# Ledger of designs, part 1: VHH binders against MKRN2 opposite strand protein (MKRN2OS)

No score or structure here was measured in a lab: all are predicted.

Target 1, 223 residues: MKRN2 opposite strand protein (MKRN2OS), of Homo sapiens (Human) (h3bpm6)
Amino acid sequence: MHCAEAGKALIKFNHCEKYIYSFSVPQCCPLCQQDLGSRKLEDAPVSIANPFTNGHQEKCSFLLRPTQGTFLREYDGRSDLHVGITNTNGVVYNYSAHGVQRDGEGWEESISIPLLQPNMYGMMEQWDKYLEDFSTSGAWLPHRYEDNHHNCYSYALTFINCVLMAEGRQQLDKGEFTEKYVVPRTRLASKFITLYRAIREHGFYVTDCPQQQAQPPEGGGLC
Positions, changes and structure headers below are counted from each chain's first letter, unless a header gives other numbers; antibody chains aren't numbered by Kabat.
ipSAE, averaged over its two directions, is called F for ESMFold2-Fast, E for ESMFold2 and O for OpenDDE. V2 adds 0.75 times the mean of E and O to 0.25 times the DockQ between the complexes of E and O.
Where letters were taken out, [cut] stands.
Atom coordinates printed by the task and the answers are left out, and those that the model quotes come from them; centres of patches stay.

## First folded at step 4 (VHH)

Design p01 (from e02 with S53W; framework vhh_7b2m_4)
Fold by ESMFold2-Fast, scan of step 4:
Structure p01 (fold): chain B 223 residues (1-223), chain A 119 residues (1-119)
Amino acid sequence: as target 1 above (223 residues)
Amino acid sequence: EVQLVESGGGLVQAGGSLRLSCAASGFTFSDYAVGWYRQAPGKQRVVVASISWGGSTKYSNSVKGRFTISRDNAKNTVYLQMNSLKPEDTAVYYCAAELGYSPFEYDYWGQGTQVTVSS
């Protein structure tokens, strides 16, 4: 039974002058077999936060998931990401060739970008209505879906820009939104997936120092 | 507490050079994009240059080829090397961190450092 799933952290600790990553601190060091029950106080383990959340529990957020499979198990780092916007009741609004879908399931392992902040009192109360009214527009009918110009990402970003404009703020283009909000999260997710899969395969992962990570996939804008 | 502190501004003659520094604290600096902005008297604050967490750089057309942005993650510092300075470069220069938390949250800003280019 592994604990590295949505909401579960990985553990990093030091022994044998190495960084050792695992799902939990083992009883014995995997490198030297020394009992770790009598550790030095200076060797406190560090938790590596899981970058994935259950999107159905994230209110008023922009979500990313793989179009095929899950991040931890099947995602290859190259396949398209699907995006959506949550309402206050755990429903994920997303746009596809079938029009706007309102999903009550399927986003249990997602990257989340929170949209509303504490000072947006009125918007939280109006959010579900605004999202529904936006989503029933003739602009988001099935026959208008196009992979490069009118897709899940443009749907979500257009809604975000409508809210920004309503709050007197500047609109974001796709490049600005992706660079500022998506890329930092997909980079952390990529690092976590690499560690998770190595631990799952071998029981632990060892490094001498911080490794340079491969460039993360750019924002997963397409459905 | 997130803080950005600019330094290195001053008075310089046209054609001269200055290097601005921005020291960051209170967040994991190496994980985020950082930019330089400027505001001239009577004008709006505009972007000058930005550098991503991975080192990719972007420049405004007015400074491209003259200014170079760089970062030192070990020192939690971003730099702006300004060469071939013109009187039009006179402004207060601000450092900003794009923490990527939410598009509805404001970026963090420094207090600014004055750059004055004499003709």
Scores: ipSAE 0.238, ipTM 0.605, lowest interface PAE 2.2, mean pLDDT 83

Design p02 (from e02 with S53Y S56R; framework vhh_7b2m_4)
Fold by ESMFold2-Fast, scan of step 4:
Structure p02 (fold): chain B 223 residues (1-223), chain A 119 residues (1-119)
Amino acid sequence: as target 1 above (223 residues)
Amino acid sequence: EVQLVESGGGLVQAGGSLRLSCAASGFTFSDYAVGWYRQAPGKQRVVVASISYGGRTKYSNSVKGRFTISRDNAKNTVYLQMNSLKPEDTAVYYCAAELGYSPFEYDYWGQGTQVTVSS
């Protein structure tokens, strides 16, 4: 019912000394019922970017998705995330108990971490070959899968570290990669999911406007 | 707005020591990893050392045991203590902050500081 309207971004606007979140600016304020034609708002509404993307349209990227369902609908915030690496043709390479899978669908609502920059065009030309060669090695056979140390995450991170080493950059361990690149995105995603679900259920979500302490004027006293 | 400014380079005899500093401004320094890179004449720029926002350090094999990276979040500064310097350490040393959300993004680089180690 509201899915198509919610598919891109949420909006935030100020009225009644509150921040109000919704799928679109309503004609009337949900709190005071005043007409919100553009002349009634002091500040312009802002868009809150959707943190999710269609992973099949993301080239040379690390992707995360829930193992069950989608982030916006079913994800509980506690279940494991499945990860993969994209090639240049919309295929998501990922490692499971069935070995390396090459998915053409199923990653339409993903968190994406870009890996290669456009100016790394030499590596970009070789990306699909290197990813395929890495993925067909004996290290990633089905019988070697193990939940704690030889899984979708270790597969993806080992490939990333091979690329980092080839580019003369420092390798990352799991903790470093997770804290630096994954956690900030999952935190933003969690906030967006909370807003989205509240708006879907109630039509809007309200928070208090943050207040900042005034700084004392400079020029008082000599030290 | 975002700036990284290196200092502490110079000319030193083999076996000597230098301490490089990188002063950061325009971003929340304590939230980001910072690295030291170097570029020798006619060579590619390579990583020397890095320090995470949590204080975890990494070193290239060529400097391990001789160089120490550290940070002072109160001063928005990262340091590289270089001991037992060799002529092969001669390079321009650059500070870089990883402000992007990608393992292959360094959004900001300093202008570099020259280190010359005479034989």
Scores: ipSAE 0.221, ipTM 0.559, lowest interface PAE 2.1, mean pLDDT 83

Design p03 (from e02 with S53R; framework vhh_7b2m_4)
Fold by ESMFold2-Fast, scan of step 4:
Parts: sequence; C-alpha cells; structure tokens
Structure p03 (fold): chain B 223 residues (1-223), chain A 119 residues (1-119)
Amino acid sequence: as target 1 above (223 residues)
Amino acid sequence: EVQLVESGGGLVQAGGSLRLSCAASGFTFSDYAVGWYRQAPGKQRVVVASISRGGSTKYSNSVKGRFTISRDNAKNTVYLQMNSLKPEDTAVYYCAAELGYSPFEYDYWGQGTQVTVSS
C-alpha cells in the first residue's frame, strides 16, 4: 500500500457536472477520458485536509486511536477507541488493564485535541513533571482498572481537570468534554475515512449530490 | 488581540425593551459560537442565550419567548433583543466567544454592560 497517500489531503474537483474526489487531479477524467492536463479546470480543485496526525509529534495533547489497527485501514467505525495524553518528548501516556503505559510508538495516526495554548509557557515547562507525578499515583495501578468508570478516558479527563483546577477553571464532566471536543472530530474523521477508502479501492469517488446530511453510524465507544 | 465590547445597556421601566450589541475583533467571528451571560448582585454568572456559527439559537427558561439572540457576521456583531423586561432581569450582561478547539482555551469575555429594570 502507498503510505504517502495516507498523508495527503484529498482533492475534490468538478468535471462532467460531477464532483470527483481523488488523491490528485488525474491526467484524464475518469468519466469522459478528456485530457485534464491540456486545459486548466475552470474551478480550482478544493483540498480536503487529513483529520489525522502523528500523535508522537503533538505536544501536550489529548489523542484518540483505534484499540486495534489504524483509522484509515482497519477501523470499523464501531470498535472502542483508546485515548492518551502526550508529553513534550513524543511519549503518549495512556491507562490500560496493565497500568499506565508510556508509548514511544503506535499513535502515528491519531485524532488530536490540543490542550496547552501557545501563551501557556509556564505550564509547558512543568507539563512533563505534572503528567508523570499524576500517572505515578496509586489511583492508576493495574488492579484499579475498570471498563466503565476507571479506564483510559477517566485517566485522561481527570488529568485535564487537574490542570483546569490549577488554572482556576471549572472541571468538565465526561458528557461536556465528549460533546464539545471529541464528537466533532470523530464525525469529521468518519466522513474522511469513507472518502479515503472509496478512492483507495477505485482510484476516485464521484458524486452528483453528496449525501452529507445523512448522519453516519456512531463510532465505537471510548475505553 | 481578541476583544469583545458590549453596549446598549441602561435603565428601563418594567415592560420596556433594550437591544444589546457585542462587537468582536481579533478573531474570525463567523467561525465561533457566541453567547450572552448575566450576573446579578450576589449570584453566579449564568447563560442567557447562545447562537451557533450556523445560526442555531438556545435560550434559558427564564428568558424564552422574551429575548432574541441574532448575529451579523459582516459586522462581527451579536445582538440580544430584550422585550417585556422584568426587575428580575437586572444584571450586568456579558458577551462571550465560545472556542471549541481546546479545553484549555480561555473564554474571551467582554467587560459587561449594566441593565437595570425599575419597577
């Protein structure tokens, strides 16, 4: 499989009164075979950004990934997602039945929610220490793990709430955090996955009237 | 850089009307949900109304049917039309931009505008 394709934005262009989606503008239109390279398209192609990032390159962020495989290739849209928090050195802290894991790899295709703002210089300098101290607490030992209330998500959200409280701000409950920050990103990711897989299988995807109004099935639960 | 400036507050008799304005600068206004909040003396700041980037509106039960929130993206302004005002509506009214990208983004608030409703 061509790994470079996963990192590229999708291209949407107009020809034959259709919207055509591909990884790049092809030499010939797949519908009419007219040479697209000999003439400029009337409308410029539109870029659709890849919603996934290498989590190991995202500092001080909340990350989501499938428990097994990658979003673009294996994720079924319904299996549980695993979550973690990054430090400043490319390590993803995450909580499982084996306790707190510190991953140097495995999060190369993640949904990222930035936590620290560029103007929070003091927190950036103390972030790694605070995350390590939090993670070494007896609250996050392997035997404490419980699927519904003491899991990867409660670990990450509790840390976020500790930082919010330290900054004099109100805590977020699971519903508030999920609805405001997680759901919009997973919805965008689901749409992108659908387009990506169709293009990967057929080389292009064609629509007359994109069915963007039909809500996709809800993604898998958080761990 | 980001600034929200409220105006239109004042003294009005019960049953009267006021229109509040909030002028935004320093960010792409059309990309953000914006809300109106109020704080009466000795009480916590509470939400009054909000409007999404797409124009969808929500109201607290206390003002539903009396207040109308609207936005003008060309003018980077959000409005709160307040009708059938009651003494209980007396408060400082605040405008806030609701940022959705990060839980650690500080909410951008205006300094508030005083609304006083006499009996």
Scores: ipSAE 0.168, ipTM 0.541, lowest interface PAE 2.9, mean pLDDT 82

Design p05 (from e02 with S50Y; framework vhh_7b2m_4)
Fold by ESMFold2-Fast, scan of step 4:
Structure p05 (fold): chain B 223 residues (1-223), chain A 119 residues (1-119)
Amino acid sequence: as target 1 above (223 residues)
Amino acid sequence: EVQLVESGGGLVQAGGSLRLSCAASGFTFSDYAVGWYRQAPGKQRVVVAYISSGGSTKYSNSVKGRFTISRDNAKNTVYLQMNSLKPEDTAVYYCAAELGYSPFEYDYWGQGTQVTVSS
């Protein structure tokens, strides 16, 4: 079942002088067929965290998902990503050619960038109101949508900058936000997708050393 | 252990200059943005200048044209060059690195360095 894969970790263990990646420690080594249950592994297995989360369970966060399909199943590493902002009630606010959408579903496999910390009590109490008021302004109507300059990313980043300004913090431009917060996460996600698909196809993945990170895809817009 | 240590503060006459330094250790300095903040007595801490890992800079309107932020990744140091100082610039100056993964989070702050500008 491919649904509900978000949050599932991978494991890495050593056997036969190799690093072996799988969903769980198998009963037998895939390389030498020895029973791993009757013989304790020389080193403890290492868990590799899933970089994807259910965005509807993330409060006050910036989310990324593929415009088409899911990260683990369909994402090709090159297609545009769609972005949104969550409120405190599991709704994902996002901007498209159809205007601001308020999604109660569809973001179950997302990359999340937390925005508010739980101890930011004043802003947490105002977040849903500020997001709704921002989103209902005339700036984000369907006819104002523009692929390069007035899109899902500019919507989300403009809101983030409004909150940063209200908190006396430095505003970020698209390049700064992308480089600092988005690129590190998409790079980890790319590596995870590669491992996940290989394990799903073959039951395991083998390396002589830790796999190098893949570069983030050179993509177009994020709407 | 992550540390940020500010230095270079002091007493200066109006119209003078100071150069603040923030020495970083315990993390991969070149990967993170660093900001300068200041706090005057009885006032909240406010942003002064910011520099990204790639070197792009931003300034508050009160210091734009007078202050310059720069970084030296080889020395793990960020600088704030303060020119044409005014009495209103009197404050404790802090550097902060965002080591978390959120634009609203600051993992580490320095202890601060006092700047006093005489009229």
Scores: ipSAE 0.263, ipTM 0.615, lowest interface PAE 1.8, mean pLDDT 83

Design p10 (from e02 with G100D; framework vhh_7b2m_4)
Fold by ESMFold2-Fast, scan of step 4:
Structure p10 (fold): chain B 223 residues (1-223), chain A 119 residues (1-119)
Amino acid sequence: as target 1 above (223 residues)
Amino acid sequence: EVQLVESGGGLVQAGGSLRLSCAASGFTFSDYAVGWYRQAPGKQRVVVASISSGGSTKYSNSVKGRFTISRDNAKNTVYLQMNSLKPEDTAVYYCAAELDYSPFEYDYWGQGTQVTVSS
């Protein structure tokens, strides 16, 4: 049968007064075994977009990835997430105990928060230079790394705040940025991972109508 | 291209009801939190009610129990049902899409709709 793997969208359809999630519409309902091809579904199936993207294809964006492995396969919901900022050429700038890294690979399955608006012409033209100049500062040397206050997250957020100030906008603290931009995406990602793994293991996932809220995992700090 | 258009305002007597609508276009409405704000003459613009992308609602103390915010993502519309209206509710009511998508996007605001409550 048609097999969907990592990176594929999920589909949601209704049958037997349930919402059924799968990689593709099956020939028979997994709950009642009725042939879905001889009957039309009550409503058209809905596609659920994959919340993960190849970060190396995202320009001028804030990226999140697990420190080890990928979201869909290895992420446990408890391990710390590593963050970075992309330039316009597919390079991910990120800060660790080894200093600023400029990665050409490794961020193929990331959560992305777009930063620049299309109408920010001046900043778009200067982005790569500003990011490189910021990153070569003595503030981001290996010996200055500190897990709680001088880490990959403070590196990325400090750069974002420099750009916000240059655009005449209000700076964001860690709590504000995390609650408004990061948490909604990690919550969506957690729901998708749960659905994906259940479908991978059992072939489908079922919820009642109306759909219950999934509780997000409590772990997973930012580096 | 991106637009929020309010409608449903008007003149109503104290104790009456109005239903405001805010129609969104040009963006993925279901991804954004949306709020209703109001501004009376000579006063600052203040929040009235908000609804998250997931449907969670919050209300200012002055309207709790009288106003209800709701959304219909299939119609890209948010509603404000206003019951038991008071003269103090007289204001221009604005719809705003509150961004959790990008720190560099502006809040999208509608042009407002006038609500006048006669005593």
Scores: ipSAE 0.195, ipTM 0.581, lowest interface PAE 2.8, mean pLDDT 83

Design p11 (from e02 with S102A; framework vhh_7b2m_4)
Fold by ESMFold2-Fast, scan of step 4:
Structure p11 (fold): chain B 223 residues (1-223), chain A 119 residues (1-119)
Amino acid sequence: as target 1 above (223 residues)
Amino acid sequence: EVQLVESGGGLVQAGGSLRLSCAASGFTFSDYAVGWYRQAPGKQRVVVASISSGGSTKYSNSVKGRFTISRDNAKNTVYLQMNSLKPEDTAVYYCAAELGYAPFEYDYWGQGTQVTVSS
């Protein structure tokens, strides 16, 4: 389906005692060919939200993307994910062997973890300054990059902990942040990818219980 | 369609025990962290205990050793076992699930269940 259509939620509906997934409710049931135009569904269709967003439109968020390709097309469920932090103006700050990069593009299909509530206007006003000041620190120079302990994830998490401390909240270690915020979203993303690819290839997907893949994407310490 | 329902609150004498339950409908707990919060009259809502999707638990210092959080993903339910209750534990107890909004707060809240501990 077109990328714009792929950006919409998937539809789950009940017919023929099955769960049927598609990009939209078809005119006829793909299993029994019965006309669905008169709304002869057992229950109202359910929208399954797209877990991916354009990261450049997400403010003050922690973003994940595959290091190579996109989630929906190329991601294998096992390769390392690259992470970054957005400012309020569509720029994604991320740390690599080339130092801190400020990307205006490339994060159009990302998993987003919002870091601020919409009503946290005081922190949002200071966010871009704090992120830029943090990012220009000598700690995040190219020669300081190290795959296991000083990487894109440690950069992002260290900044998040600075914000948490500023707000009087408890700091999170890598395992805590990954398990609490990253893993639930990567599990949802994995389920969505499975459904999306099946629908794209066959036009629909049928099941009684759509299940997560056995192995979610790796978390913590990724670049 | 997402709903959290707390139950198990009540009136108990100091030193007593209560077990709170939080049942989810419209989604499954297995992918989400769940926490218990409490709010006494005129005070801020504070965290009591939390359990991650993987089963890792955390407790506030005021309840550590007395309260135990657990989950039963097959029943889509999270529990809070409260032992050695004190008058200062009197509050409305809320269940909250982290559904991906913001790391400072949980996304979905139950309506709360009253716990009253008499001296």
Scores: ipSAE 0.015, ipTM 0.230, lowest interface PAE 7.1, mean pLDDT 81

Design p12 (from e02 with S102T E105T; framework vhh_7b2m_4)
Fold by ESMFold2-Fast, scan of step 4:
Structure p12 (fold): chain B 223 residues (1-223), chain A 119 residues (1-119)
Amino acid sequence: as target 1 above (223 residues)
Amino acid sequence: EVQLVESGGGLVQAGGSLRLSCAASGFTFSDYAVGWYRQAPGKQRVVVASISSGGSTKYSNSVKGRFTISRDNAKNTVYLQMNSLKPEDTAVYYCAAELGYTPFTYDYWGQGTQVTVSS
């Protein structure tokens, strides 16, 4: 399958007073060449979860993907991200210049923001119908698409706000939703992409003190 | 253990005022947004007002200009000042702490305080 990279975790282990990242614990330390199989490591290796998931397996979720290519291979950190909403049957609803698309494929490497908890049974039962009824509205026809104010993000957020209103909850504007739910996940994804690409190129990545950025990722637009 | 305890409800004549308080414990109050919600008889619970950790406020259209939300982080308390009360404001008022994991989850609610506005 072409999505073999999706879901691959990284392994972090300690040797030579360093953090070493790889796809699996190697037979020999890449820094000192000591046989790691002849000794137990001081600490057990830690699995670092892949922040990307197959969006078609995520129920009732807000998904992000690059407009072009995949996060792990082609995304440059600057290009626009495309967003969509999943139903309970593996279909990703998204809005483009071609109107509302109902994708059965193409979102195999996505950032996912769960919208519902598994125990929200009543909401989950009505979700697919509510999403379909919302999406067939005249508001989301192809000729109404506009890059700045009537796009994939405004489509998804308007749906989320309709559900929030129906549940008697406060609506979110774009800045609020982005800062609270999107930015923390894109920041984590950016760090993972850096580690993943270094491991692919060199077989491993080494650091003394892995730190998160203080600022949100820059250079990428939301569609 | 997280607790939210509302107080200040009561019976008031139309045009009157009430001040509700919500005392919070069991979490770092200053780090989280808190909101006021209300539920009228036979209706769903709806948002009234919210205040962010930084003090930014939002109001529903039905109460804008009449109600004021504020917080005192030193006392772990959020307030709702209600002026020019109308019979339509009659409801049980709830305090909610918004921990923010997903858009449709609230982590904690208070027990509510009854506000009754007579004509």
Scores: ipSAE 0.139, ipTM 0.468, lowest interface PAE 2.9, mean pLDDT 83

Design p13 (from e02 with F104W; framework vhh_7b2m_4)
Fold by ESMFold2-Fast, scan of step 4:
Structure p13 (fold): chain B 223 residues (1-223), chain A 119 residues (1-119)
Amino acid sequence: as target 1 above (223 residues)
Amino acid sequence: EVQLVESGGGLVQAGGSLRLSCAASGFTFSDYAVGWYRQAPGKQRVVVASISSGGSTKYSNSVKGRFTISRDNAKNTVYLQMNSLKPEDTAVYYCAAELGYSPWEYDYWGQGTQVTVSS
């Protein structure tokens, strides 16, 4: 039985010429057992932000999640990600072999890409209507679903491009959208998952601090 | 300080050519996509062409075959070569770089350069 650790930030601190990652600064160094409360740290601890959010609380956003399970616990780094678009009322619109689904739950651990700036109130007022009208199109019926070219990603990106076109902005193809907005976030998420799982298994994770170039020995012994 | 500075606009006769330049500073130019937009009097600002960090290009249907976008990463500059100009190409032309984590975040815009095409 494991306790849920989803939503927790990680911390990185320096001791014993190592970078140590954990959920919180321990009272004693896990490597040397020295008390850390007496200012034995080389630098202030650094917080590593959780890259995942509750997608049902994100308005007008593009969301990614694993098809099965959660990023932190079950995702294997190889399985396809499922994507969706949020409305202003906590509903995630997503396209599958069963047609357009309108989910009120299941996206509580997602990567989020905001699609509107906070000051775009006029677009936000029309967003739910435009998303619903787009989603009831005959283009997104179950029998039109194709894994490679007519899927959850093409559904979401086509909607995003409709909004961009309406605002006089450049449309994006899959490669452009993926490389510019998705890849930076999934790269951060991958590193976070690796650290999180190691800390869950061992209580902490250690890496070597960068070392200066090796030099000849400066002498040996106490003589 | 992020800056985009357009140049090369002017008055030209229909069928003529102009080359616009956009000089960028204050960010790592080679890492970002850059686009050209235009706005005619009383009309919405619309996209004309874009170029990715890797050099992939896209064009609006109204300019395909006539305009060419290119970039010189060593000079932090993007160009728009405009051939076979038409009166309907008359507009203020803007250079834009998207530096945000969203299609809507942190677009940086130049001041614009006027292109006027006489019949």
Scores: ipSAE 0.014, ipTM 0.280, lowest interface PAE 7.3, mean pLDDT 82

Design p14 (from e02 with F104L; framework vhh_7b2m_4)
Fold by ESMFold2-Fast, scan of step 4:
Structure p14 (fold): chain B 223 residues (1-223), chain A 119 residues (1-119)
Amino acid sequence: as target 1 above (223 residues)
Amino acid sequence: EVQLVESGGGLVQAGGSLRLSCAASGFTFSDYAVGWYRQAPGKQRVVVASISSGGSTKYSNSVKGRFTISRDNAKNTVYLQMNSLKPEDTAVYYCAAELGYSPLEYDYWGQGTQVTVSS
């Protein structure tokens, strides 16, 4: 069920001077009941990409998920997110009060930040070994876990910084990593969740269509 | 090879206008956020404006209402329309592409274009 909805985009189209959001373009407009299949829409429908992916299919990536349930169904927008790092074989390494866990399931609906470029073959060949060696160093034992400074996030970021140093790159602190890579994705995810839940509840979601800008955008209105 | 090439800078009188262009190549331009930055002599490089892949815009407080950022994905180009220019806007203007959806990707910068506003 969860996997069936992962990766599914939303559709936005214009009708009745409104933006209408749905899972697919319906046969009839939900507002005026006109047959949409017998006429071309004035503007092509726009696909809104699903910000969530099956983390077990993402190689060498930083993943975020809710500690309970899924983003689309249960996440409340306030509960802490759990983070992990994938190897090349669908296993998600993550640190908790129980030590380093190696999950083969449970991350099917995740926000993903890829850590390697597709052409970094040398690093990819060594990735699983480096991740396993890092995870068994003794720093990440259950009794070392501490909510504020020695947690799933510090585990993942410390490994990322080891990779950055090996590649001659600058290390990132938590604020830098969060602002640059995490916040943009969680903001998109939040907007998507709001739209998704409204569509699931009502079959569609409607917003007012902004007036098209008549002049170049220099101090102009919304378009 | 990723390349960003700025153009459109020059000398202009206070109250005047300039339009900067940044031509991009070597990556899928439409998928990435692009921003304009500036650096005045003796000062750090600061953000001026940015535009997301979806067209959402952000502006620094110093230029809000005077500058407009836009993009043309068919031409792989981002623009900065600069109106009501002030002497304080004098700087080298840089285009930057945030290719780094990943910590191991590099942000790419152009070489800059000089804007000089005389009183």
Scores: ipSAE 0.133, ipTM 0.497, lowest interface PAE 3.1, mean pLDDT 82

Design p15 (from e02 with Y101W; framework vhh_7b2m_4)
Fold by ESMFold2-Fast, scan of step 4:
Structure p15 (fold): chain B 223 residues (1-223), chain A 119 residues (1-119)
Amino acid sequence: as target 1 above (223 residues)
Amino acid sequence: EVQLVESGGGLVQAGGSLRLSCAASGFTFSDYAVGWYRQAPGKQRVVVASISSGGSTKYSNSVKGRFTISRDNAKNTVYLQMNSLKPEDTAVYYCAAELGWSPFEYDYWGQGTQVTVSS
């Protein structure tokens, strides 16, 4: 189940004067084979939060997922990302060549950008209706879909801008939204994927220095 | 504590000018976008102008060509130069710093400064 991987944290601990990353502190050090229960670790283990969440449990949020496969298993860092907007009932609204889709599943491993804030109580009660009314307009019919100008991203951002206007706030263009809110999250995700895959293959990941030599690869394009 | 303090409001005749200032403290001012908003009695608070950390500016259609937003990072201050003022510009003017990780997260707001434009 790919959804079982969402939310799983990684552990970082110190032994043999190195940083060791794993899913849990092992009984024996993978480098020196000493029993870790017989001696205390140099420092307390640190949890590294999983940047992915089950999008169907995120209310009123902007979601990203790979167009093909999942982030942890199949994403190559360069393939297209698909985006959507959640309602309050676990449904992900997203725009494709088939028109607006209302997904009850498939977004269990997503990057989430929360939209609705606690002081927006009026919008919370109207969100599902606003999103549905927006999504049923003639602007988002299947034949209107275009890869570069009228796609899942322009659908989601246009809705976000409608909400921003309703709340008396500045509208955002694609570059502003992407650089400020999307890119920082995709970079965290890329680093986590690199660590996760290394741990899956070898059981652990080790660094000799406080920082890695190579940066994680950049994310792919948005649809 | 994060604080934003507006000043420079007052009473002015139509066609006149005012310069608003917003003094910021408690955060690294140069790293964040800052905007000016206004709220007239019985109306919603609406955006007037914004300036990015890099100095890029945006204006609402109602003030474009009349108002100029600028920043002085050495003084941790953002300014709104208001020219050719009209009675419909009468409002309480607020500055806000966009410190959220989401487009709708809490902005830090000043207390506002009253601008009144007589016909």
Scores: ipSAE 0.214, ipTM 0.574, lowest interface PAE 2.3, mean pLDDT 84

